# Designs tried in a protein design chat: VHH binders against Methionine aminopeptidase (map). Part 37

Target 1, 301 residues: Methionine aminopeptidase (map), of Saccharolobus solfataricus (p95963)
Amino acid sequence: MTEDELNKLLLAGKIAAKARDEVSLDVKASAKVLDICEEVESIIIENKAFPSFPCNISINSEAAHYSPTINDEKRIPEGAVVKLDLGAHIDGFISDTAITISLDSRYQRLLDASKTALEAAITNFKAGLSIGEIGRVIEKVIRAQGYKPIRNLGGHLIRRYELHAGVFIPNVYERGLGVIQSDSVYAIEPFATDGGGEVVEGKSITIYSLKNPNIKGLSSRENELIDFIYTRFNYLPFSERWLKEFSTNVDELRNNIKNLVKKGALRGYPILIEIKKGVVSQFEHTVIVKGDSIIVSTKSL
Short names: E, the ipSAE of ESMFold2; O, the ipSAE of OpenDDE; V2, 0.75 times the mean of E and O plus 0.25 times the DockQ between their complexes.

## First folded at step 17 (VHH; framework vhh_7d4b_2)

Design nn5 (from mm5 with S57Y; at its last look DockQ between E and O 0.93; V2 from the best seeds 0.84)
Fold by ESMFold2, look of step 17:
Structure nn5 (fold): chain B 301 residues (1-301), chain A 121 residues (1-121)
Amino acid sequence: as target 1 above (301 residues)
Amino acid sequence: QVQLVESGGGVVQPGRSLRLSCAASGFTFSYYDMGWYRQAPGKQRELVARISGSGGYTNYEDSVKGRFTISRDNSKNTMYLQMNSLKPEDTAVYYCAAGRYHGMDLYWDHWGQGTQVTVSS
């Protein structure tokens, strides 16, 4: 990792933390999800970065992966438990962070479970440690509060322009997962629930990414869309909201995206829902491992 | 070491049934979503069926709904695919896979070597 790359990671983290901390204050009953997510994304762009993925708002039993669509009218319900998940990048050097805001004080202990688990995971995080032991730490904290960790969703290795780089950071103890590497960047994201501790896919798909730009048999228009996506987002996730410059015909745009997913050029990311419809909390930081030390790039200012 | 070993493939006549098994070892089986993929000659590998770690959620590709049933026995670390009313277009190599969500992405961490299913008159 060069000093320039590290500086971009740190700045991307600072910008994401700023957006998270400022916009979380506006998460209130009746607020439009679209307004909240656009404000996050605007702060990131105003500070000379780009969103590393579309801002997510996931409510109650929705664990992850909802971002508003074009002209979305969804609003925060009364008493909602809201996960705000966002990130920034500078030249593909990524930050990823999330918090939970509860509009119902009855869920404070659920929030504390995932928040304290994140703190404990970071305290134990170091090069050479078994990745499965991080899962043990998270699991112990969450279960001690009377909740279940979500076992099939977790954190991940991050690389340049690669939000999910193939290494899983679990929320439960697992054997045989290898060790934390030095000179590496990880997202650590405990999920806690009063449900069954497992997520399944819902039907809503609002987030996509480039999967294979070299699919044969695409029309000229389809290839133009692939080129537009690659040029602007590389392999990072994107929202239809970011494609307005390519086409103002929303129905045509959505059909093109759907066809490209079917043909394998794009990947869609369905909303993830807790299997028993339990309420889910999440807290997340991006951590840079440097020698024997840890830098939390997304820490509050 | 992680292993996924498929078995139960073979040659069968149209309209008959076949049951595939996938024996898993080297990882905590119940923590993983499991899936069956298939790949016919000259075609891309496609997802056939998925089952959650607990077994409480299943999903099927449209062409096999009502004919195929995915299941798992976590006490035996084994996933199954019951394939009824087989058709020639079901001819393929069938692969088992195990995965979980790395952030946004259902990532298939482990794959088997595949078992051949041939449906011929």
Scores: ipSAE 0.769, ipTM 0.895, lowest interface PAE 0.9, mean pLDDT 94
Fold by OpenDDE, look of step 17:
Structure nn5 (fold): chain B 301 residues (1-301), chain A 121 residues (1-121)
Amino acid sequence: as target 1 above (301 residues)
Amino acid sequence: QVQLVESGGGVVQPGRSLRLSCAASGFTFSYYDMGWYRQAPGKQRELVARISGSGGYTNYEDSVKGRFTISRDNSKNTMYLQMNSLKPEDTAVYYCAAGRYHGMDLYWDHWGQGTQVTVSS
């Protein structure tokens, strides 16, 4: 990892943290999720970065992956537990962070579970450590609070322009997951729930990414869209909201996206729902492993 | 050492049934979503069916709905695919896979070697 690369990672993290910390204060009942996410993304852009992925705002039993669509009228309900998940990147150097806000004080312990788990994970995070041991740490903390960790959703290795780079950071102990590597970047994101501890796919998809830019048999317009997407987002996730410059016709845009997903050119990320409809909390930081030290790039200033 | 071992494949006539098994070892089976993929000659690998860790969620490709049933026995670390009313177009190598959501993306972390299913008159 070069100094330049590190600086970009750190700056990206700082920007994401700024957006998170500022906008999280705006999470309130009856607020439009679209307004919140647009503000997040606006702050990121204003600070000369790009969103790593569309702002996620998942509510209650929604664990992850809800991002507002064009003209989304969804609002935060009373007493909601809201997960705000966002990230910024500079030149593909990615940050990823999340915070949970509860509009119901009864869920404070649930929030504390994942938050404390994250802190514990970071405290123990070091090069050479078995990744499974991080899972052990997270699991222990969450369970001690009387909640369940989500087993099939967790953190991940991050690479340049690669948000999910194939290494899993679990919320439960598991052997054989390899070891934490130096000069690597990880997202640690404990999920806690009062439900079953497992997520399933919902029916809605609001986030996409380029899967195969070289797929054959596409129309000229479809190819244009792929080029548009690749040029702007590379392989990072995107929202239909970010494609307004390509087409102002929302129906046409959605149709093209749908067709491209069906044809295998794009990947869709379904909303993940807790299997027993339990309420879910999440906290997340990006951690840079540099030798024997770690840096939390998305830590608040 | 992680292993996924498929069995139960073979040659059958159309309309017949097969039951595939996938025996898993080397990882915590119940923590993973499991899936069956298939790859026919000259075609891309495609997801046939998937099942969540607890078995409480299943999903199927449209072409196999009503004919195939995915299930699992976590006490035996085994996943199954009951294939009824088999058709020639079901001919493929069938692979079992285990995966979890790495952030946004469902990654299939482990794969079996595959088992051949041939449906022909």
Scores: ipSAE 0.871, ipTM 0.936, lowest interface PAE 0.5, mean pLDDT 96
ESMFold2 (binder alone), look of step 17: mean pLDDT 90; pTM 0.905
ESMFold2, look of step 19: ipSAE 0.757; ipTM 0.886
ESMFold2 (binder alone), look of step 19: mean pLDDT 90; pTM 0.906
OpenDDE, look of step 19: ipSAE 0.866; ipTM 0.933

Design nn6 (from mm4 with S57T; at its last look DockQ between E and O 0.94; V2 from the best seeds 0.81)
Fold by OpenDDE, look of step 17:
Structure nn6 (fold): chain B 301 residues (1-301), chain A 121 residues (1-121)
Amino acid sequence: as target 1 above (301 residues)
Amino acid sequence: QVQLVESGGGVVQPGRSLRLSCAASGFTFSYYDMGWYRQAPGKQRELVARISGSGGTTNYADSVKGRFTISRDNSKNTMYLQMNSLKPEDTAVYYCAAGRYHGMDLYWDYWGQGTQVTVSS
């Protein structure tokens, strides 16, 4: 990791943290999710970065992957537990962070579970440590609070222009997951729930990414869209909201996206729902491992 | 070490049935979504069926809906695919996979070596 690379990572983290900390204050009942996410993404852009992925705003039993669509009228309900998940990147150097806001004081302990778990994970995070041990730490904290960790959703290795780089950071102990590597970047994101501790896919997809830009048999217009997406987002996730410059016809755009997903050119990320419809909390930081040092790039200033 | 071992493949006539098994070891089976993929000659690998860790949720490709049933026994660390009313188009190598959501992405962490299923008259 070069100094330049590190600086970009740190700046990206700082920008994401700024967006997170500023916008999280705006999370309130009856607020439009679209307004919240647009503000997040606006702050990121205004600070000369790009969103790592579309702003996620998942509510209650929604664990992850809800991002507003074009003209989304969804609003935050009374008493909601809201997960705001966002990231910024500079030149592909990615940050990823999340915070949970509860509009119901009864869920404060649930929030504390994942928040404390994250802190514990970071405290124990070091090069050479078995990744499974991080899971042990997270699991212990969450369970001690009387909640369940989500087993099949967790953190991940991050690489340049690669948000999910194939290494899983679990919220439960598991053996054989490898060890934490120096000069690597990880997202740690404990999920806690009062439900079953497992997520399943919902029916809605609001986030996409390029899967195969070289799919044959696409129409000229489809290829144009692929090129448009690749040029702007590479393989990072995107929202239909970000494609307005390609087409102002929302129905056409959605149809093209749908067709490209069907043809295997694009990947869709379904909303993840807690299996027993339990309420879910999430906190997330990006951690840079540099030798014996750990840097939390998305830590609040 | 992690292992996924498929079995139950073979050669059958159209309309017949096969039951595939995937024996898993080396990881906490119940924490993973499990899936069956298949790859026919000259075609891309495709998802056939998927089942959640608890077994409560299943998904199928449209081409196999109503004919195939995915199930799992977590006490035995085994996943199954009951394939009924087999068609020549079902001919492929069938792969077992285990995965979790790495952030946004369902990532298939582990794969089996595959088992050949041939449907021919």
Scores: ipSAE 0.787, ipTM 0.901, lowest interface PAE 0.6, mean pLDDT 96
Fold by ESMFold2, look of step 17:
Structure nn6 (fold): chain B 301 residues (1-301), chain A 121 residues (1-121)
Amino acid sequence: as target 1 above (301 residues)
Amino acid sequence: QVQLVESGGGVVQPGRSLRLSCAASGFTFSYYDMGWYRQAPGKQRELVARISGSGGTTNYADSVKGRFTISRDNSKNTMYLQMNSLKPEDTAVYYCAAGRYHGMDLYWDYWGQGTQVTVSS
């Protein structure tokens, strides 16, 4: 890791933390989900970074992966438990962070379970530690509060322009996952629930990424869209909301995206829902491992 | 340490049935979504069926809906694929896979070596 790369990671983290902490104050009953997520993304842009993925806002039993669509009218319900998940990048050097806000005080213990699990995981995080032991720490904290960790969703290794670089950071104990590497960047994201502790795919797909830019048999318009996506976002996730410059015809745009997913050029990321419709809490930080120390790039200022 | 071992493949006439098994070891089986993939010579590997860790949710490729049934027995660390009304186009090597969500990405962490299914007269 060069010093320039580290500085970009740290700055991307600070910008994400700023957006998270400022916008979380606007998560209130009746607020439009679109307004909340656009505010996050605007703060990131105004601070000279780019969103590393579309701002996620997931409510109650929705664990992850909803981002507002064009002209989205969805609003925060009364008493909602809301996960705000966001990130920033500078030249592909990524931050990833999340917070849960509850409009129902009865869920505070559920929030505390995932928040305290994140704090405990970070306290134990170091190069050479078994990755499965991070899962043990998270699992112990969450279960001690009477909740279940979500076992098939978790954190991940991050690399330049690679939000998910193929190493899993679990929320439950597992053996044989290898060790935390120095000179590496990880997202740690405990999920706690009063449900079954598992996520399944829902039907909504609002987040996409480039999968294969060289698919044959695409129309001229489809190839133009692929080039537009690659130029703006590389392989990072994107929202239809970020494609308005390409086409203002929303129906045409959605059909092009749908066709490109079917043809294998794009990947869609369905919403993830708790299998028993339990309420889900999440807290997340990005950590940088450097030598014998760690730096939490997304820590609050 | 981690192993996924497929079995139950073979040569079968069109219209017949086969039952594939995937025996898992070295990881906590119930924590993982499981899937069956297949790959014919010269073609890309494709998802056939998927089942959640608890077994409560399944998904199928359109080409196999109504003919194939995925199941799992978490007490035996085994996943199954019941393949009915087999067609020549079902001929492929069938692979067992185990995965979970790395953030947004359903990532297939572990793969078996595969079992050959051949549908011919």
Scores: ipSAE 0.750, ipTM 0.891, lowest interface PAE 0.8, mean pLDDT 94
ESMFold2 (binder alone), look of step 17: mean pLDDT 90; pTM 0.913

Design nn7 (from mm4 with Y101W; at its last look DockQ between E and O 0.93; V2 from the best seeds 0.75)
Fold by ESMFold2, look of step 17:
Structure nn7 (fold): chain B 301 residues (1-301), chain A 121 residues (1-121)
Amino acid sequence: as target 1 above (301 residues)
Amino acid sequence: QVQLVESGGGVVQPGRSLRLSCAASGFTFSYYDMGWYRQAPGKQRELVARISGSGGSTNYADSVKGRFTISRDNSKNTMYLQMNSLKPEDTAVYYCAAGRWHGMDLYWDYWGQGTQVTVSS
């Protein structure tokens, strides 16, 4: 890892933390989810970074991966438990962070479970540690509060322009997952629930990424859209909200996206729902492992 | 050591049935979503069916809906694919896979070596 790469990771982390901490104050009943996520993304851009993925806002049993659509009218319900998940990048050097806000005080312990689990995981995080032991730490904390960790969703290795780089950071103990590497960047994201501890795909797909820019049989307009996506986002996730410069005809744009997913040019990322419809909490930081030290790039300013 | 071993493939006539099994070892089976993929000659590997870790949620490719049934027995660390009303188009190598959600991505951490299914007269 060069000093320049580290500085970009640290700056991307600070910008994401700023957006998270400022915008979380606006998560209240009746607020539009679109307004919340646009504010996140605007802060990131104003600070000379780019969103590393569309701002996520997931409510109650939605564990993850909803981002508002164009002209989205969805509002925060009374008593909601809201996961705000966001990230920034500078030249592909990524930060990823999340916070849960509850508008219902009875869920405070659920929030504390995932938050304390994240803190405990970070305290134990070091090069050479078995990755499965991070899962043990997270699982122990969450279960001690009377909740279940989500076992099939977790954190991940991050690389330049690669949000999910193929190494899983679990929320439950498991042997044989290898060890934490030095000179690496990881997202650690405990999820806790009063449900069954498992996520499944929901119906909504609001986040996409480029999969194969060379698919045959596309219309001229579809090829133009692929070129637009590749030039601006490379292979990082994006929202239809970021495509308005390409086309103001929303129905046509959505049809083009749908067709490109069907033809394999794009992939869609479905919302994840707790299998028993339990309420979900999440807290997440990006951690940089350098030598024998760790740095939490997304720690509050 | 992680191992996924498919079995139950073979050569059958159109309209017949086969049942594939995938025996898993070396990892905590119930923590993983499981899937069957297939790859026909000259084609890309495609998802056939997927089942959640608990078995409470399933998904199928349109081409197999109503004909194929995915299931799992977590007490035996085994996933199954019941394939009814087989068609020549189902001819492929069938692969077992196990995965989890790395953030947004359902990442297939482990793969079997595949079992051949051939549907011909």
Scores: ipSAE 0.745, ipTM 0.879, lowest interface PAE 1.0, mean pLDDT 94
Fold by OpenDDE, look of step 17:
Structure nn7 (fold): chain B 301 residues (1-301), chain A 121 residues (1-121)
Amino acid sequence: as target 1 above (301 residues)
Amino acid sequence: QVQLVESGGGVVQPGRSLRLSCAASGFTFSYYDMGWYRQAPGKQRELVARISGSGGSTNYADSVKGRFTISRDNSKNTMYLQMNSLKPEDTAVYYCAAGRWHGMDLYWDYWGQGTQVTVSS
């Protein structure tokens, strides 16, 4: 990792943290999720970065992956537990962070579970440590609070222009997951729930990414869309909201996206729902491993 | 060592049934979503069916809905695919996969070697 690369990572983290900390204050009942996410993304852009992925705003039993669509009228309900998940990147150097806001004081302990778990994970995070041990730490904290960790949803290795780089950071102990590597970047994101501790796919997809830019048999217009996506987002996730410049016809755009997903050119990320419809909390930081040092790039200033 | 071992493949006539099994070892089976993929000659690998860790949720490709049933026995670390009313177009190598959601992405962490299913008259 060069100094330049590190600086970009740190700046990206700082920007994401700024957006997170500022916009999280706007999370309130009856607020439009679209407004919140647009503000997040605007802050990121105004600070000369790009969103790592579309702003996620998942509510209650929605664990992850809800991002507003074009003209989304969804609003935050009373007493909601809201997960705000966002990230910024500079030149592909990615940050990823999340917080949970509860509009119901009864869920404060649930929030504390994942928040404390994250802190514990970071405290124990070091090069050479078995990744499974991080899971043990997270699991212990969450369970001690009387909640369940989500087993099949967790953190991940991050690489340049690669948000999910194939290494899983679990929220439960598991052997054989390898070791934390120096000069690597990880997202740590404990999920806690009062439900079953497992997420399943919802019916809706609101986030996409380029899967295969070289797929054959596409129409000219489809190829144009692929090029548009690749040029702007590379392989990072995107929202239909970000494609407005390609087409102002929302139905056409959605149809093209749908067709490209069917044809295997694009990947769709379904909303993840807690299997027992339990309420879910999430906190997340990006951690940079540099030798024996750990840097949390998305810490609040 | 992680292992996924498929079995139960073979050659059958159209309309017949097969039951595939995937025996898993080396990881906590119940923590993983499991899936069956298949790849026919000259075609891309495609998802056939998936099942959540607890078995409480299943998904199927449209082409196999109503004919195939995915299930799992966590006490045996085994996943199954009951394939009924088989068609020639079901001919493919079938792969077992285990995965989790790596943040936003469902990542298949482990794959089996595959088992051949041939449906022909």
Scores: ipSAE 0.631, ipTM 0.841, lowest interface PAE 0.8, mean pLDDT 95
ESMFold2 (binder alone), look of step 17: mean pLDDT 91; pTM 0.921

Design nn8 (from mm4 with S57H; at its last look DockQ between E and O 0.94; V2 from the best seeds 0.82)
Fold by ESMFold2, look of step 17:
Structure nn8 (fold): chain B 301 residues (1-301), chain A 121 residues (1-121)
Amino acid sequence: as target 1 above (301 residues)
Amino acid sequence: QVQLVESGGGVVQPGRSLRLSCAASGFTFSYYDMGWYRQAPGKQRELVARISGSGGHTNYADSVKGRFTISRDNSKNTMYLQMNSLKPEDTAVYYCAAGRYHGMDLYWDYWGQGTQVTVSS
């Protein structure tokens, strides 16, 4: 890792932490989810970075992967448990972070379970440690509070312009996942629930990414959209909300996206829902492993 | 250390049934979504069916819906594909896969070597 690459990772982390900490104060009953996520994304852009993926706002049993749509009217319910998940990048050097806010004090122990699990995982995180031991630490903390970790969703290795670079950071103990590598960047994201501890796909898809830019037999308009997506977002996830410059006709835009997913040019990321509809809490930081040290790039300052 | 081993492939006549098995070892089987993929010569690999780690949630390709049934027995670390009313177009190599969500991505972490299914008269 060069000094320049490290500085970009640190700055992207600081910007994501700023957006997270400032906007979390606006997560209140009756607030529009669209307003919250646009505020996150605006702070990132105003600070000379770009969102590394669309701001996620997932409520109660929704574990992950809802981002507001164009003209979204969804509002935060009374007593909601809200996951705010966001990230920034500078030249493809990525940060990824999340916080849970509960509007119902009865869920505070659930939040504490995932938050404390994140802190314990970070304390134990070092080059050469078995990745499965991080899952053991997370699992132990969450179960000690009487909750279940979500076992089929977890953290990941991050590389330049690769949000998910093919190494899993588990929330439960698992053998054979290899070791934490120096000179590497990871997202650690414990999920705790009072449900069954597993996620399944829901029907809603609000986040997409480029899968294959070289699909043949597309219309001229479809090829223009692919070029627009590649130029602006590369292979990073995006929202339809970021395509307004391409087309102001929302129905046409949505049909183009749907067709491109069907034809294999794009992939969609369905919302993930806790299998028993239990309430889900998530906390997440990005950590940089440098020599014998780790740096939490998304730490509050 | 991780192994996914498919078995049960073979040559069968149209209209008959066949049961594929995928034996898993080297990982905690119940933590993973499992899937069956197939690939005919010259074609892209396609998802046939998938099943959640607990076994309670399944999805099927339209072309096999109503004819194929995916199941798993977590006590035996084994996934199955019951294939009824087989057609010549079901001819392919069938692959077992195991995965989970790396953040947003359902990532298929492990793959078997495949087992050939041939449906011909």
Scores: ipSAE 0.760, ipTM 0.893, lowest interface PAE 0.7, mean pLDDT 94
Fold by OpenDDE, look of step 17:
Structure nn8 (fold): chain B 301 residues (1-301), chain A 121 residues (1-121)
Amino acid sequence: as target 1 above (301 residues)
Amino acid sequence: QVQLVESGGGVVQPGRSLRLSCAASGFTFSYYDMGWYRQAPGKQRELVARISGSGGHTNYADSVKGRFTISRDNSKNTMYLQMNSLKPEDTAVYYCAAGRYHGMDLYWDYWGQGTQVTVSS
């Protein structure tokens, strides 16, 4: 990891943290999810970065992956537990962070579970440590609070222009997951729930990414869209909201996206729902491992 | 180490049934989503069926809905695929996979070696 690379990672983290900390204050009942996410993404862009992925705003039993669509009228319900998940990147150097806001004081302990778990994970995070041990730490904290960790949803290795780089950071103890590597970047994201501790895919998809830019047999317009996506987002996740410059016809755009998903050119990320419809909390930081040092790039200033 | 071992494949006539098994070891089985993929000659690998860790949620490809049933026994660390009313187009190598959501992505962390299923008259 070069100094330049590190600086980009740190700046990206700082920008994401700024957006998170500022916009999280705007999370309130009856607020439009679209307004919140647009503000997040606007702050990121204004600070000369790009969103790592579309702003996620998942509510209650929604664990992850809800991002507003074009003209989304969805609003935050009274008493909601809201997960705001966002990230910024500079030149592909990615940050990823999340916070949970509860509009119901009864869920404060649930929030504390995942928040404390994250802190504990970071405290124990070091090069050479078995990744499974991080899961052990997270699991212990969450369970001690009387909640369940999400078992099949967790953190991940991050690489340049690669948000999910194939290494899983579990929220439960797992053996054989390898060890934490120096000069690597990880997202640690404990999920806690009062439900079953497992997520399943919902029916709605609001986030996409380029899967295969070399799919044959696409129309000229489809290829044009693929090029548009690749040029702007590479393989990072995107929202239909970000494609307005390509087409102002929303129905056409959605139809093209749908067809490209069916043809295998694009990947869709379904909303993840807690299997027992339990309420879910999430906190997340990006951690840079540099030798024996750990840097939390998305830490609040 | 992690192992996924498929069994139950073979050659059958159209309309017949097969039951595939995937024996898992080396990881906490119930924490993973499990899936069956298949790859026919000259075609891309495709998802056939998926089942959640607890077994409470399943998904199927449209081409196999109503004919195939995915299930699992977490006490035995085994996943199954009951394939009924088999068709020649079901001919493929069938792979067992285990995965979780690495952030947004459902990542298939582990794969089996595959088992051949041939449906021919």
Scores: ipSAE 0.803, ipTM 0.908, lowest interface PAE 0.6, mean pLDDT 96
ESMFold2 (binder alone), look of step 17: mean pLDDT 90; pTM 0.915

